# VH-VL binders against Rho GTPase-activating protein 11A (ARHGAP11A), part 6

Target 1, 191 residues: Rho GTPase-activating protein 11A (ARHGAP11A), of Homo sapiens (Human) (q6p4f7r49to239)
Amino acid sequence: VPFNALPHSAVPEYGHIPSFLVDACTSLEDHIHTEGLFRKSGSVIRLKALKNKVDHGEGCLSSAPPCDIAGLLKQFFRELPEPILPADLHEALLKAQQLGTEEKNKATLLLSCLLADHTVHVLRYFFNFLRNVSLRSSENKMDSSNLAVIFAPNLLQTSEGHEKMSSNTEKKLRLQAAVVQTLIDYASDIG
Below, E stands for the ipSAE of ESMFold2; O stands for the ipSAE of OpenDDE; V2 stands for 0.75 times the mean of E and O plus 0.25 times the DockQ between their complexes.

## First folded at step 1 (VH-VL)

Design U10 (framework fv_ustekinumab)
Fold by ESMFold2-Fast, scan of step 1:
Structure U10 (fold): chain C 191 residues (1-191), chain A 123 residues (1-123), chain B 107 residues (1-107)
Amino acid sequence: as target 1 above (191 residues)
Amino acid sequence: EVQLVQSGAEVKKPGESLKISCKGSGYSFTSYWLGWVRQMPGKGLDWIGIIYPGDSDTRYSPSFQGQVTMSVDKSITTAYLQWNSLKASDTAMYYCARLTMVEGVSDYYFDYWGQGTLVTVSS
Amino acid sequence: DIQMTQSPSSLSASVGDRVTITCRASQGISNYLAWYQQKPEKAPKSLIYAASSLQSGVPSRFSGSGSGTDFTLTISSLQPEDFATYYCQQYDSYPLTFGQGTKLEIK
């Protein structure tokens, strides 16, 4: 299901955000100090069970282990029919990260102004959450670079699926992570 | 389909360096820990260590700490196990295997295995 | 390190038999125990995790039980393809440790 068609919750300052995302991020806020948050996925079987309960409207996230909530959050973005960062902007976003140090962040943020209003609100909500995680890196060991490496493949996957590995794959993955790191570090300036 | 494909058999002399590989496909490579397990001829399974491909965090078995190096190249979804100077006692089958969390944040078991790389070290 | 001891080290059985293999941990590991099957010249295959949870695709004749220090793997009706070496492994604490293996041979 597209993310704009999912059940939504009203969140002050952000508008209507997918309810799963609100529930997952709110639950993880209680565990923001946990070392390696997002680094480790939960079991495949346990994640399937948790997803099934969530899809049936069960209020189970607050009682689930942090690693399982984090795993399900990563899966949520990975399995969207269309990437939350639209595929038609990916080339421009990667090119922005190849600009000089002063310009790359500004160019990336300017490109985010092309996003639909709803997408901007969802991204501001999620990336502000990730920025809060990164600000507790002395406790949780997850700075914005670590988080970017983890989330970039999920947030910038294409609808065409996985492409064959090539000599350019390493550069592309580094640029994708750089895009995500900029969005974490400047979350409030998205859109 | 989750697959781990390992590099081919190696025949080396003591003192030589070696790097063997394990390529993951069919899953999010950076989302799961990957482990290495040694099996000496006619013996059981012996855990070497685990690495998290997303940030290269490693945990080694005390018996292998300093003897081998684990690394990853996430751009090609490949993990490596490396020796700077091989010994005859390194002769074994080496398996890579994916780990998944079951209960709590530190507990793992191996849910998918590579086919193994036979390393023979002799004069 | 947590030591894992399997019993017996080897056993002979016939097709149709009920087979039990035991695994003992040197200290409490709750239910953080997995079982693996390894056929000659093949990679190990996951059978059971969390002491009693059957891995997807594994036949229902396999079952696991136990908690703490004493664990059992049971094959309710042995089939020809089940002749293999079986390993238990604890994942309660690092380093991860395996039992020495139990070789199941045809009688």
Scores: ipSAE 0.000, ipTM 0.433, lowest interface PAE 14.7, mean pLDDT 82

Design U11 (framework fv_ustekinumab)
Fold by ESMFold2-Fast, scan of step 1:
Structure U11 (fold): chain C 191 residues (1-191), chain A 122 residues (1-122), chain B 107 residues (1-107)
Amino acid sequence: as target 1 above (191 residues)
Amino acid sequence: EVQLVQSGAEVKKPGESLKISCKGSGYSFTSYWLGWVRQMPGKGLDWIGIIYPGDSDTRYSPSFQGQVTMSVDKSITTAYLQWNSLKASDTAMYYCARHFSPYEWELPFDYWGQGTLVTVSS
Amino acid sequence: DIQMTQSPSSLSASVGDRVTITCRASQGISNYLAWYQQKPEKAPKSLIYAASSLQSGVPSRFSGSGSGTDFTLTISSLQPEDFATYYCQQYDSYPLTFGQGTKLEIK
């Protein structure tokens, strides 16, 4: 299902955000102190069981283990029919990150102005959540760089994003993470 | 270069204790699960369990629960498989293998150690 | 526990042949299936994950297909280095389980 067709919840200051995303982020806010929350890859088996409960409306995410909620959140973005960051902008976003230190963040944010309004609101909501997680990095050991490495393949997913690491693949993954890190650090400036 | 290097072959008597090792290099050791697999002489592969080095979380196969202990030492990027009292039926090749990434769509076992042969005989 | 059954247990083939090995799960595992190659006295090597995704560095003559309970590994044109034992493995449910193996031998 396309993300604009998913059930939505009205969130003050952000607009209509997919309900799953609101529920997951809200549930994880209680656990932002947890060391390595998003780092632990978890069990496909546990995630499958939790996903089945959520899909049938039984899931109370607040009662689930934090690492499994984090895993479902990553899976949610990974399994969207179209990446939330549109594939036709990926090359431009990666090239923006190859500019000088002063220019790369500005160029990345300018490219975000090309996104649909709904996408901008969803991204501001999610990346502001990640920024808040990164601000607790002294406790959780997850700064914006750590979070970017974890979420970049899920947010910029294409067939190529599943390839094993080679020199070219590693460079691409580093640039994808740099894009995501910029969006985390400047979440309120997206769009 | 991702590499898993296991300790050398062991010859033991029933009742003796043993601890074998698997040292990871060339990747973020705490970001991947590490699994152990047994292969008895002339037989197929049996999954023992997995451990997450970041927090030492473990999941054992029911067949191996209570028979063997998995642990890690993050400071030297090394995982261990330990027996308190070996049996002749523990005679096998033991492999360690890297499992899952932060991305969670990786191969369950994408890189394997060379194996440690354990022989238990009286 | 999910039982993985491979067919055949062994087969003989010649260089250049198209070889097909099957793997059946006792219950649905979606696409959470991997294939491994093991040469005599060597550690297993990863070939395929997610039923059909080829591991980096694995020759394109190897391919995987299937979903649910029935899976296939195909070698389109067998090479001398391909003679080995092949194992399937499900990673849908604990405990992780392997097939019994298929030994591919020189005809």
Scores: ipSAE 0.006, ipTM 0.510, lowest interface PAE 9.6, mean pLDDT 83

Design U8 (framework fv_ustekinumab; at its last look DockQ between E and O 0.67; V2 from the best seeds 0.00; counts 0 for: pae E 4.2 > 2)
Fold by ESMFold2, look of step 2:
Structure U8 (fold): chain C 191 residues (1-191), chain A 125 residues (1-125), chain B 107 residues (1-107)
Amino acid sequence: as target 1 above (191 residues)
Amino acid sequence: EVQLVQSGAEVKKPGESLKISCKGSGYSFTSYWLGWVRQMPGKGLDWIGIIYPGDSDTRYSPSFQGQVTMSVDKSITTAYLQWNSLKASDTAMYYCARTYYDYVWGSYEDAFDIWGQGTLVTVSS
Amino acid sequence: DIQMTQSPSSLSASVGDRVTITCRASQGISNYLAWYQQKPEKAPKSLIYAASSLQSGVPSRFSGSGSGTDFTLTISSLQPEDFATYYCQQYDSYPLTFGQGTKLEIK
């Protein structure tokens, strides 16, 4: 099922956002002061149990450990039938990050104008949430650079566990993180 | 090949300063937390701390907080462990080690997957 | 701080034996547990992370089990190259802590 066919909530200032995303981000807001938020993997056992409860409509996210909620968020983005950042834009986004400092941000944001309106609303919502986390980095130790490294693999999907680490893989990972960092830092300018 | 190569053995006097190095190669240096571990002669392993080379974010063991400084130079993919004033009790083998980063899911395990060969530091009067 | 207690502190075994080493945490650590092998004058080598996930290149005769507070490293059929000291390490909470080690010697 495409992400725009999922259940949605109307969110002031952002529009219609997948209800799971709203629930997860809202629950994580209560933990925004936690050191290393998003850094650790969630438990595979707890994640399976938590996803089962969410799939059956149980209101369980607010009581779950933040690392498990974060793991479910990552799983949500990876399991979408189409990536939230369209795959045909990935190469252009990576190339934009190889431009000069001022041009790379502008090029990245201009590429975001090619996204469908509902995709823009979801991305603004999620990246604004990440920006809010980064603004509390003195407490939680998660600045936009750290968050970008953590979320880029889930937003700019690569071959799952197939690629061996190499110098070419490393350059791609750095560029993917740079794309995501720009979107975090300029969340309100997306679209 | 993924490697962590540490600087050579050091023989020092108490009160001297020292900076030892750990050079990473064959992987994305800025994508992995890098840890320092001490092993005193004939003893087990003590965690000193970890550092994220991307932004130099650090976490120290309370036992080592204020006793040593971890730093990185990203441009030469090198991490450092530094003392301003060595003590005889600093005599040990010092390892750098890379933490596990799951690049598929974007998560860290604070377990170590690659270790440097170690730097022996001897401090005696 | 989470204390990690290994048992036994040492043991002797023969090639071909099944060997079990235990690690106990002073409080629950979920599955955030790693195992290392260290030979004399060498750096530690990573064996297992997440309690049971085998590191790439580690022989399948090594396995890990457990969750919560009680963890086990098993070598199903001991080989000559397996004589070493084994350490567990928790990474549920800072500071990261190691067990005291288990020395595995040839009988």
Scores: ipSAE 0.158, ipTM 0.671, lowest interface PAE 4.2, mean pLDDT 85
Fold by OpenDDE, look of step 2:
Structure U8 (fold): chain C 191 residues (1-191), chain A 125 residues (1-125), chain B 107 residues (1-107)
Amino acid sequence: as target 1 above (191 residues)
Amino acid sequence: EVQLVQSGAEVKKPGESLKISCKGSGYSFTSYWLGWVRQMPGKGLDWIGIIYPGDSDTRYSPSFQGQVTMSVDKSITTAYLQWNSLKASDTAMYYCARTYYDYVWGSYEDAFDIWGQGTLVTVSS
Amino acid sequence: DIQMTQSPSSLSASVGDRVTITCRASQGISNYLAWYQQKPEKAPKSLIYAASSLQSGVPSRFSGSGSGTDFTLTISSLQPEDFATYYCQQYDSYPLTFGQGTKLEIK
């Protein structure tokens, strides 16, 4: 289901955000200090059960383990019909990461201006959340680089697995992570 | 090919220090947790700990905490396990092993998918 | 710590037999269970992760099942190369712990 068709909540300064995303991030905020947050996605069985409850409107996220909420959050982006970072921007985004630091950041953010307004709002909301997580990296060990590695496959929806890794594939994955890291570090400037 | 290659067998005396190595190749060394497992002669497998080469984050088994030290040199994609003072009871085969990472989900699993060939450590007077 | 108990500790079987090895956790570990095969003087080989997912390159005659506390490794038709020691391992929580092993011998 496209995220535009999902229930949305009005969030001050961000606009209309999918309710699930708001609820999940809000719940995880209380666990932001958890070591290795997002590294594990929880049991597949638990995730399925939790997702079913969420789909039926049961307010169960507040009582769910952080790893399960984290897993559902990753799944949320992965299950979008199209990657939230549009495929037509991927090549340009990856090329941008090969520039010098200042140019890289500028180019990445400029490319984000090509995103639809609603997408910008959602990404700004989510990446600001991730930035907040990264700011607690001394405790949770999840800096922006680590988070980027975890979320890149979900946000760009690559079908490549580690079993098929080549030097070219690894380079691509690093660039994808770099894109996400830049967006985390400069979350407020997206769009 | 993804592989872990460990250093050769060691024969030591009690009280001596030792550092064994595990070199990773064929994959992004900094993107996978690396674990160490002990197997005493004729016995089962004992988890020692895991280390994340990307930032050197470590987690030790309580049984091995303070007894051994894990480290990595990212520049040569090598992990290390070291003792400051060996005991006879440290005699065992030591394996390094890569933990599984599901790239599709972006999740780490503390299950091991690739193993080194092992390093035999013998400590005797 | 979570204790993993395998059953049996050893068993004898013939080529072509269906073999079942069980692993019980002292507490619920969801599906955070892995199975390994180890041949004499060799490093362990990964067979199963997430209780039922086959590692790449593992023959389809191997299968894993279970959730919570009780888990099973099944070899549908035993082959000569399958005689080895098998270990289960939980990774629900630290410290990671292994079963004591099951030695599968030729009958």
Scores: ipSAE 0.194, ipTM 0.734, lowest interface PAE 2.3, mean pLDDT 91
Fold by ESMFold2-Fast, scan of step 1:
Structure U8 (fold): chain C 191 residues (1-191), chain A 125 residues (1-125), chain B 107 residues (1-107)
Amino acid sequence: as target 1 above (191 residues)
Amino acid sequence: EVQLVQSGAEVKKPGESLKISCKGSGYSFTSYWLGWVRQMPGKGLDWIGIIYPGDSDTRYSPSFQGQVTMSVDKSITTAYLQWNSLKASDTAMYYCARTYYDYVWGSYEDAFDIWGQGTLVTVSS
Amino acid sequence: DIQMTQSPSSLSASVGDRVTITCRASQGISNYLAWYQQKPEKAPKSLIYAASSLQSGVPSRFSGSGSGTDFTLTISSLQPEDFATYYCQQYDSYPLTFGQGTKLEIK
């Protein structure tokens, strides 16, 4: 289901954000000190049960284990019909990350200005949340580089498909993570 | 009350088909996984598989894959375990059991908290 | 597959005794271990989950401990209703696997 068609909640400073995203990030806010929060895999059994309850409006995220909420959050982005970062911008975003240190961040943020307003608001909301997680890396061991590696495959995946692992695939994955790291580090400057 | 009620004992001949049932009540049936466990006479517990009633997604133990079929009818909150052709080695007690989840504390366990009373299946040649 | 081995296979004890049953996993399972009690001709009953958490309604004389590969179920003061077979089960990885059982018998 397209993310602009999902139920939305009004969030001060950010506008209308998908309700699931707000509920998940708000629930995790009390647990951002948890070591390895996004590294741990949730149980497939528990994730399916939790998703079913959420889909029926049972409002159980605040009582769910943090690792399972984190698992659903990753699944949410992974299962969008279109990546939240549009596929037609992926090549340009990866090329931006091959520039010099100052230039690559500026180029990546300039490309974010091409995103629809709604997408910008959702990304600012989510990446500011991830930035807050990264600011507690002394406790949770999750800096922006670690979070970028975890979320890049979920945020930039396309239905085009499956690629065999090679040195070129590894380079692409590193660049995708670099894009996401820039967006985490400069979350307030997106759009 | 939360309970799982299983169908009655069965006596069958090798080659016959069989379908046994497990009916859930007192809880949200599509919010929990249901597992099946075999116990041969005088032996221990052996996990068969689990099924998610919401979409009929299944996970089978490799030793039972292709031997039995798990299914659900969520409109009557009932799960089934089915054989196309029984063997004498299928003689056993069969239990259904629910995976634990506590909404208040957010406690998840892939352990079984509620068990059915069991269905004894006897296959004689 | 993760193999679960219980020790002893059978144990004879008297009412009032402290009883200890051990369960070992062939590889690390963190705290993803459950204990079940089964009386003759009855379905198993859940006693403990997450290695040490008591199920609602289970008497406090039952306790579980351990993490990784070595786990213990303890009954601090054995009662007549406690004579049963006890099983451990890992739920860290699929397929789910049970120990072979420990039969607790009257001395």
Scores: ipSAE 0.006, ipTM 0.470, lowest interface PAE 13.0, mean pLDDT 82
ESMFold2 (binder alone), look of step 2: mean pLDDT 91; pTM 0.936

Design U9 (framework fv_ustekinumab)
Fold by ESMFold2-Fast, scan of step 1:
Structure U9 (fold): chain C 191 residues (1-191), chain A 121 residues (1-121), chain B 107 residues (1-107)
Amino acid sequence: as target 1 above (191 residues)
Amino acid sequence: EVQLVQSGAEVKKPGESLKISCKGSGYSFTSYWLGWVRQMPGKGLDWIGIIYPGDSDTRYSPSFQGQVTMSVDKSITTAYLQWNSLKASDTAMYYCARPDYSSSWYEFDYWGQGTLVTVSS
Amino acid sequence: DIQMTQSPSSLSASVGDRVTITCRASQGISNYLAWYQQKPEKAPKSLIYAASSLQSGVPSRFSGSGSGTDFTLTISSLQPEDFATYYCQQYDSYPLTFGQGTKLEIK
């Protein structure tokens, strides 16, 4: 189900954000100091059980282990029918990251101005959350580069949560991570 | 709980064929890449290659291309590494390993216990 | 192929020591480097990814640093269970390549 058709919650300063995303990010804020946050998806069995409860409208994220909430959050983006960063912008975003250091950030943010208002609000909400995680990297060991490597496959891949690897794909993944790192570092400037 | 269970030790003569196995459980077998790593006695780790069980797509290290074949049997969630004709230089511990993330093929988080292959005349 | 060179090949240390192991890539690999620990007769265990990110469940005395071509693994206060062989691995480009290993031995 497209993210604009999902249940939404009103969030001050961000508007209508998917309820799952709000619940997951809010629950993880209590564990923002956890070392290696987002590294592993937790138990496959526990994640399936947790996803089933969430899909049936049960409010259970606050009592779930942080690693399971983090895994479900990654799965949420991975399983969207269309990547939250639209596929038709991917070539331009990767090309922007091949510019000089100052220019690549500006070009990436300019491309974000082409996104629909709802998408901008969701991305600003989520990437501000990731930026907050990265600002605690002395405690959690997850800086924006680490988070970008973890989330880039989930946010830019056009497959159903899986992409075959090749030598060409290796370099593409590096550029995808660079795009995500820019969006984390400049989250408030998205759109 | 993710588990990779490998077949038992093998003792073979040069020229013989061999097929060793790695059985995955506790996850969607067809959704994750599976890698193979060789470790010769007293030596370090050598990456052999990686296979995607969903469609049997393979990527081999150039050093192992044509030397071994990776394959899978999805019905029993098992991956295989096979030789048509073993050489004494194939004597090694062989590990299978899986990344934690389904689109990743490079960070090996889960490892099998290893299969010792001894090839001697 | 990217060549990964570790130094030293072996070192002896005592419990409580600060230990540093280095890894050098033959070309720039950004932060696409992982560290593994292998105990005798056991499979390797993942310790660190993205050069500096600690794997879940790994003690905080382990840390990684570096970017580009030069990387280090540090154990701030060596424990008895830390005596093992350590390997770095680049995942910047195909094929994946490991360092030759650093054997950490008790004095």
Scores: ipSAE 0.000, ipTM 0.455, lowest interface PAE 15.0, mean pLDDT 82

## First folded at step 3 (VH-VL; framework fv_rosmantuzumab)

Design R3a (from R3 with heavy chain S57Y; at its last look DockQ between E and O 0.42; V2 from the best seeds 0.00; counts 0 for: pae E 6.3 > 2)
Fold by OpenDDE, look of step 3:
Structure R3a (fold): chain C 191 residues (1-191), chain A 122 residues (1-122), chain B 111 residues (1-111)
Amino acid sequence: as target 1 above (191 residues)
Amino acid sequence: QVQLVQSGAEVKKPGASVKVSCKASGYTFTSYYIHWVRQAPGQGLEWIGYINPSGGYTSYNQKFKNRVTMTRDTSTSTAYMELSRLRSEDTAVYYCAREGYSSGWYDAFDIWGQGTTLTVSS
Amino acid sequence: DIQMTQSPSSLSASVGDRVTITCKASQSVDYSGDSYLNWYQQKPGKAPKLLIYAASSLQSGVPSRFSGSGSGTDFTLTISPVQAEDFATYYCQQSYSTPLTFGAGTKLELK
């Protein structure tokens, strides 16, 4: 189901955001200090159980372990019918990462202006959340770079794990991570 | 030191019930799942079930056909496993185990109790 | 239920040897790039001890001579070089689905 077809919540300063995303991020707010919060998906048994509950509108995330919620977040983006970062922008985004630091950031953010308004709102909300997580990196060890590596495949829906690793593949992964990192670091400037 | 300390050995007759305790110390009890595993003499390990950190949710191996009840007491940091309608086949060492948290996830049993021997005999 | 089959059921080795224990799941225990497979060591009269989690991650405090590999349905625990204290029974365990299940165990004995 496209994310725009999911239940949405009105979030001040961000707009209409998928309710799951809001609930998940809200639940994780008290746990952003958790070391390695997004490194693993957690219990697949509980992920499946939680997903089912969420799909049925049960408010169960508040009592779930943060790693399980984190896993569901990754899964949420990964299982979107289309990557939240549109495929048509991938090439340009990756190319932008090959620029100098200042130009890279400007270009990346400029490209984000090509996103649909709703997408911008969702991404701004989520990336601000990730940024908050990254700000606690001294505790959770999840800086924006680490988070970027973890979420890039989910947000761009890359073929990571399916493609044979090569130098070219590795480069692509690094560039994809760089895109996500930039968006995390400058989350408030997206769109 | 992180540890789980279980109650002492039990001898029961068939049809009776047993309640084994597992006291946690050295860590935040309410943050971890507790699992129960048993091991019959000379046999392998058999998963009985788990209870979530809040105690509000349990998952049992269906093999026990609703004979098992898991609870936990936050005030005493103690988990309990009660097995009813005991049979001779229930003779085993029963372990409580913490589902460990490593690198941001739960998965494996990283801390075990010392085990509680249950003997069921007529 | 997922059945876990360990091989061999027992093996003898000498200190310094390389030992390999295999575990086969009746179905894949992988999810989202992770393998939900753990390895435990158990000595007589003692509780199991976690060695490897997520198929290949070494538990803290466990010697590096222990290693795990594999994905999907086929997994391997390797001990190299075997030390005197390593003679014990080893169990694989899947945490992919309930009921959680263990292999029947592999007893490593001194040759």
Scores: ipSAE 0.327, ipTM 0.767, lowest interface PAE 1.5, mean pLDDT 92
Fold by ESMFold2, look of step 3:
Structure R3a (fold): chain C 191 residues (1-191), chain A 122 residues (1-122), chain B 111 residues (1-111)
Amino acid sequence: as target 1 above (191 residues)
Amino acid sequence: QVQLVQSGAEVKKPGASVKVSCKASGYTFTSYYIHWVRQAPGQGLEWIGYINPSGGYTSYNQKFKNRVTMTRDTSTSTAYMELSRLRSEDTAVYYCAREGYSSGWYDAFDIWGQGTTLTVSS
Amino acid sequence: DIQMTQSPSSLSASVGDRVTITCKASQSVDYSGDSYLNWYQQKPGKAPKLLIYAASSLQSGVPSRFSGSGSGTDFTLTISPVQAEDFATYYCQQSYSTPLTFGAGTKLELK
């Protein structure tokens, strides 16, 4: 289902955010210390079962292991019919990361101003959550660079399959991660 | 010592029910999923389903869905599997097994009970 | 359901030999760069014992003479060198899709 068609919850300071995203992030906040929280894929069979329960409106996230919730959160972004970061902006975001140090961050954040207000609210909510995870990296081993590497393929893919690794593919992956890291590190400045 | 200890052997007639217990010790019972697997004489292993001891949520192999019930008692750290409307082909050793800490991410079973032999005959 | 085909169904070996057992899934068991394939050892009258999870990760307490490899649909368990205590039946198991399924087993016997 399209992102805008999902149930939403009103969240203070952020606006209307998909209810699944609020529930998942809120549940994970109690487990933010978990080592490798987003690094491992988790149980595929439990993930499919949990997704089915969530799709039918069952409030099951509070009893699920944190790594299963984390896996479902990654899957949520990867399997959206349309990427939350519009595909039209992907190339520009990558180009912005090829600028000089201060210019790349400014350009990336300025490109976020082209997003619809609703999308900005959701991204700001989610990236502030990831920033909070990164601030506990001494415990969970998930700093902003680690999280960026993990989430970039989930946020910046055009629904293509995995490609053979090459030097051009490696550069693209590093730029994608750099985009995501900027959004994590400057989450409050998005939009 | 981490252990799963199962109830003793059972002999049943076709149409009856059996309830096998699996008592956990040496670890936090509610932190690890429990699976049930059976092995008919001279045959391989067949997965029956799992239970999350936290919350009691279950997932069953469709083959058994209408005949199997998995429950747990967190106060005694015990999981249960009940199989109803028994048939002669249900004759098997029934194992409970838990997912490990690292291996459980891949639904691998690091600790197994000793097995409970069920014989179904007229 | 995903069918798991093990080969050979049995083999004989001497202590010190190198043994290779294969497991083939009817479809890929990979997800997000990981292979959902586990290996167990079972001796007569005993419960299975986990050897390897995620195709190649050695379970704690398992000797390094056991190793696993493969991805997608094709997986291999290697025992080198075989020891006296290794004569047993070995099973692969996929956990990519419910129902979880096991191979039919490979019996390793003393020559």
Scores: ipSAE 0.060, ipTM 0.655, lowest interface PAE 6.3, mean pLDDT 85
ESMFold2 (binder alone), look of step 3: mean pLDDT 93; pTM 0.954

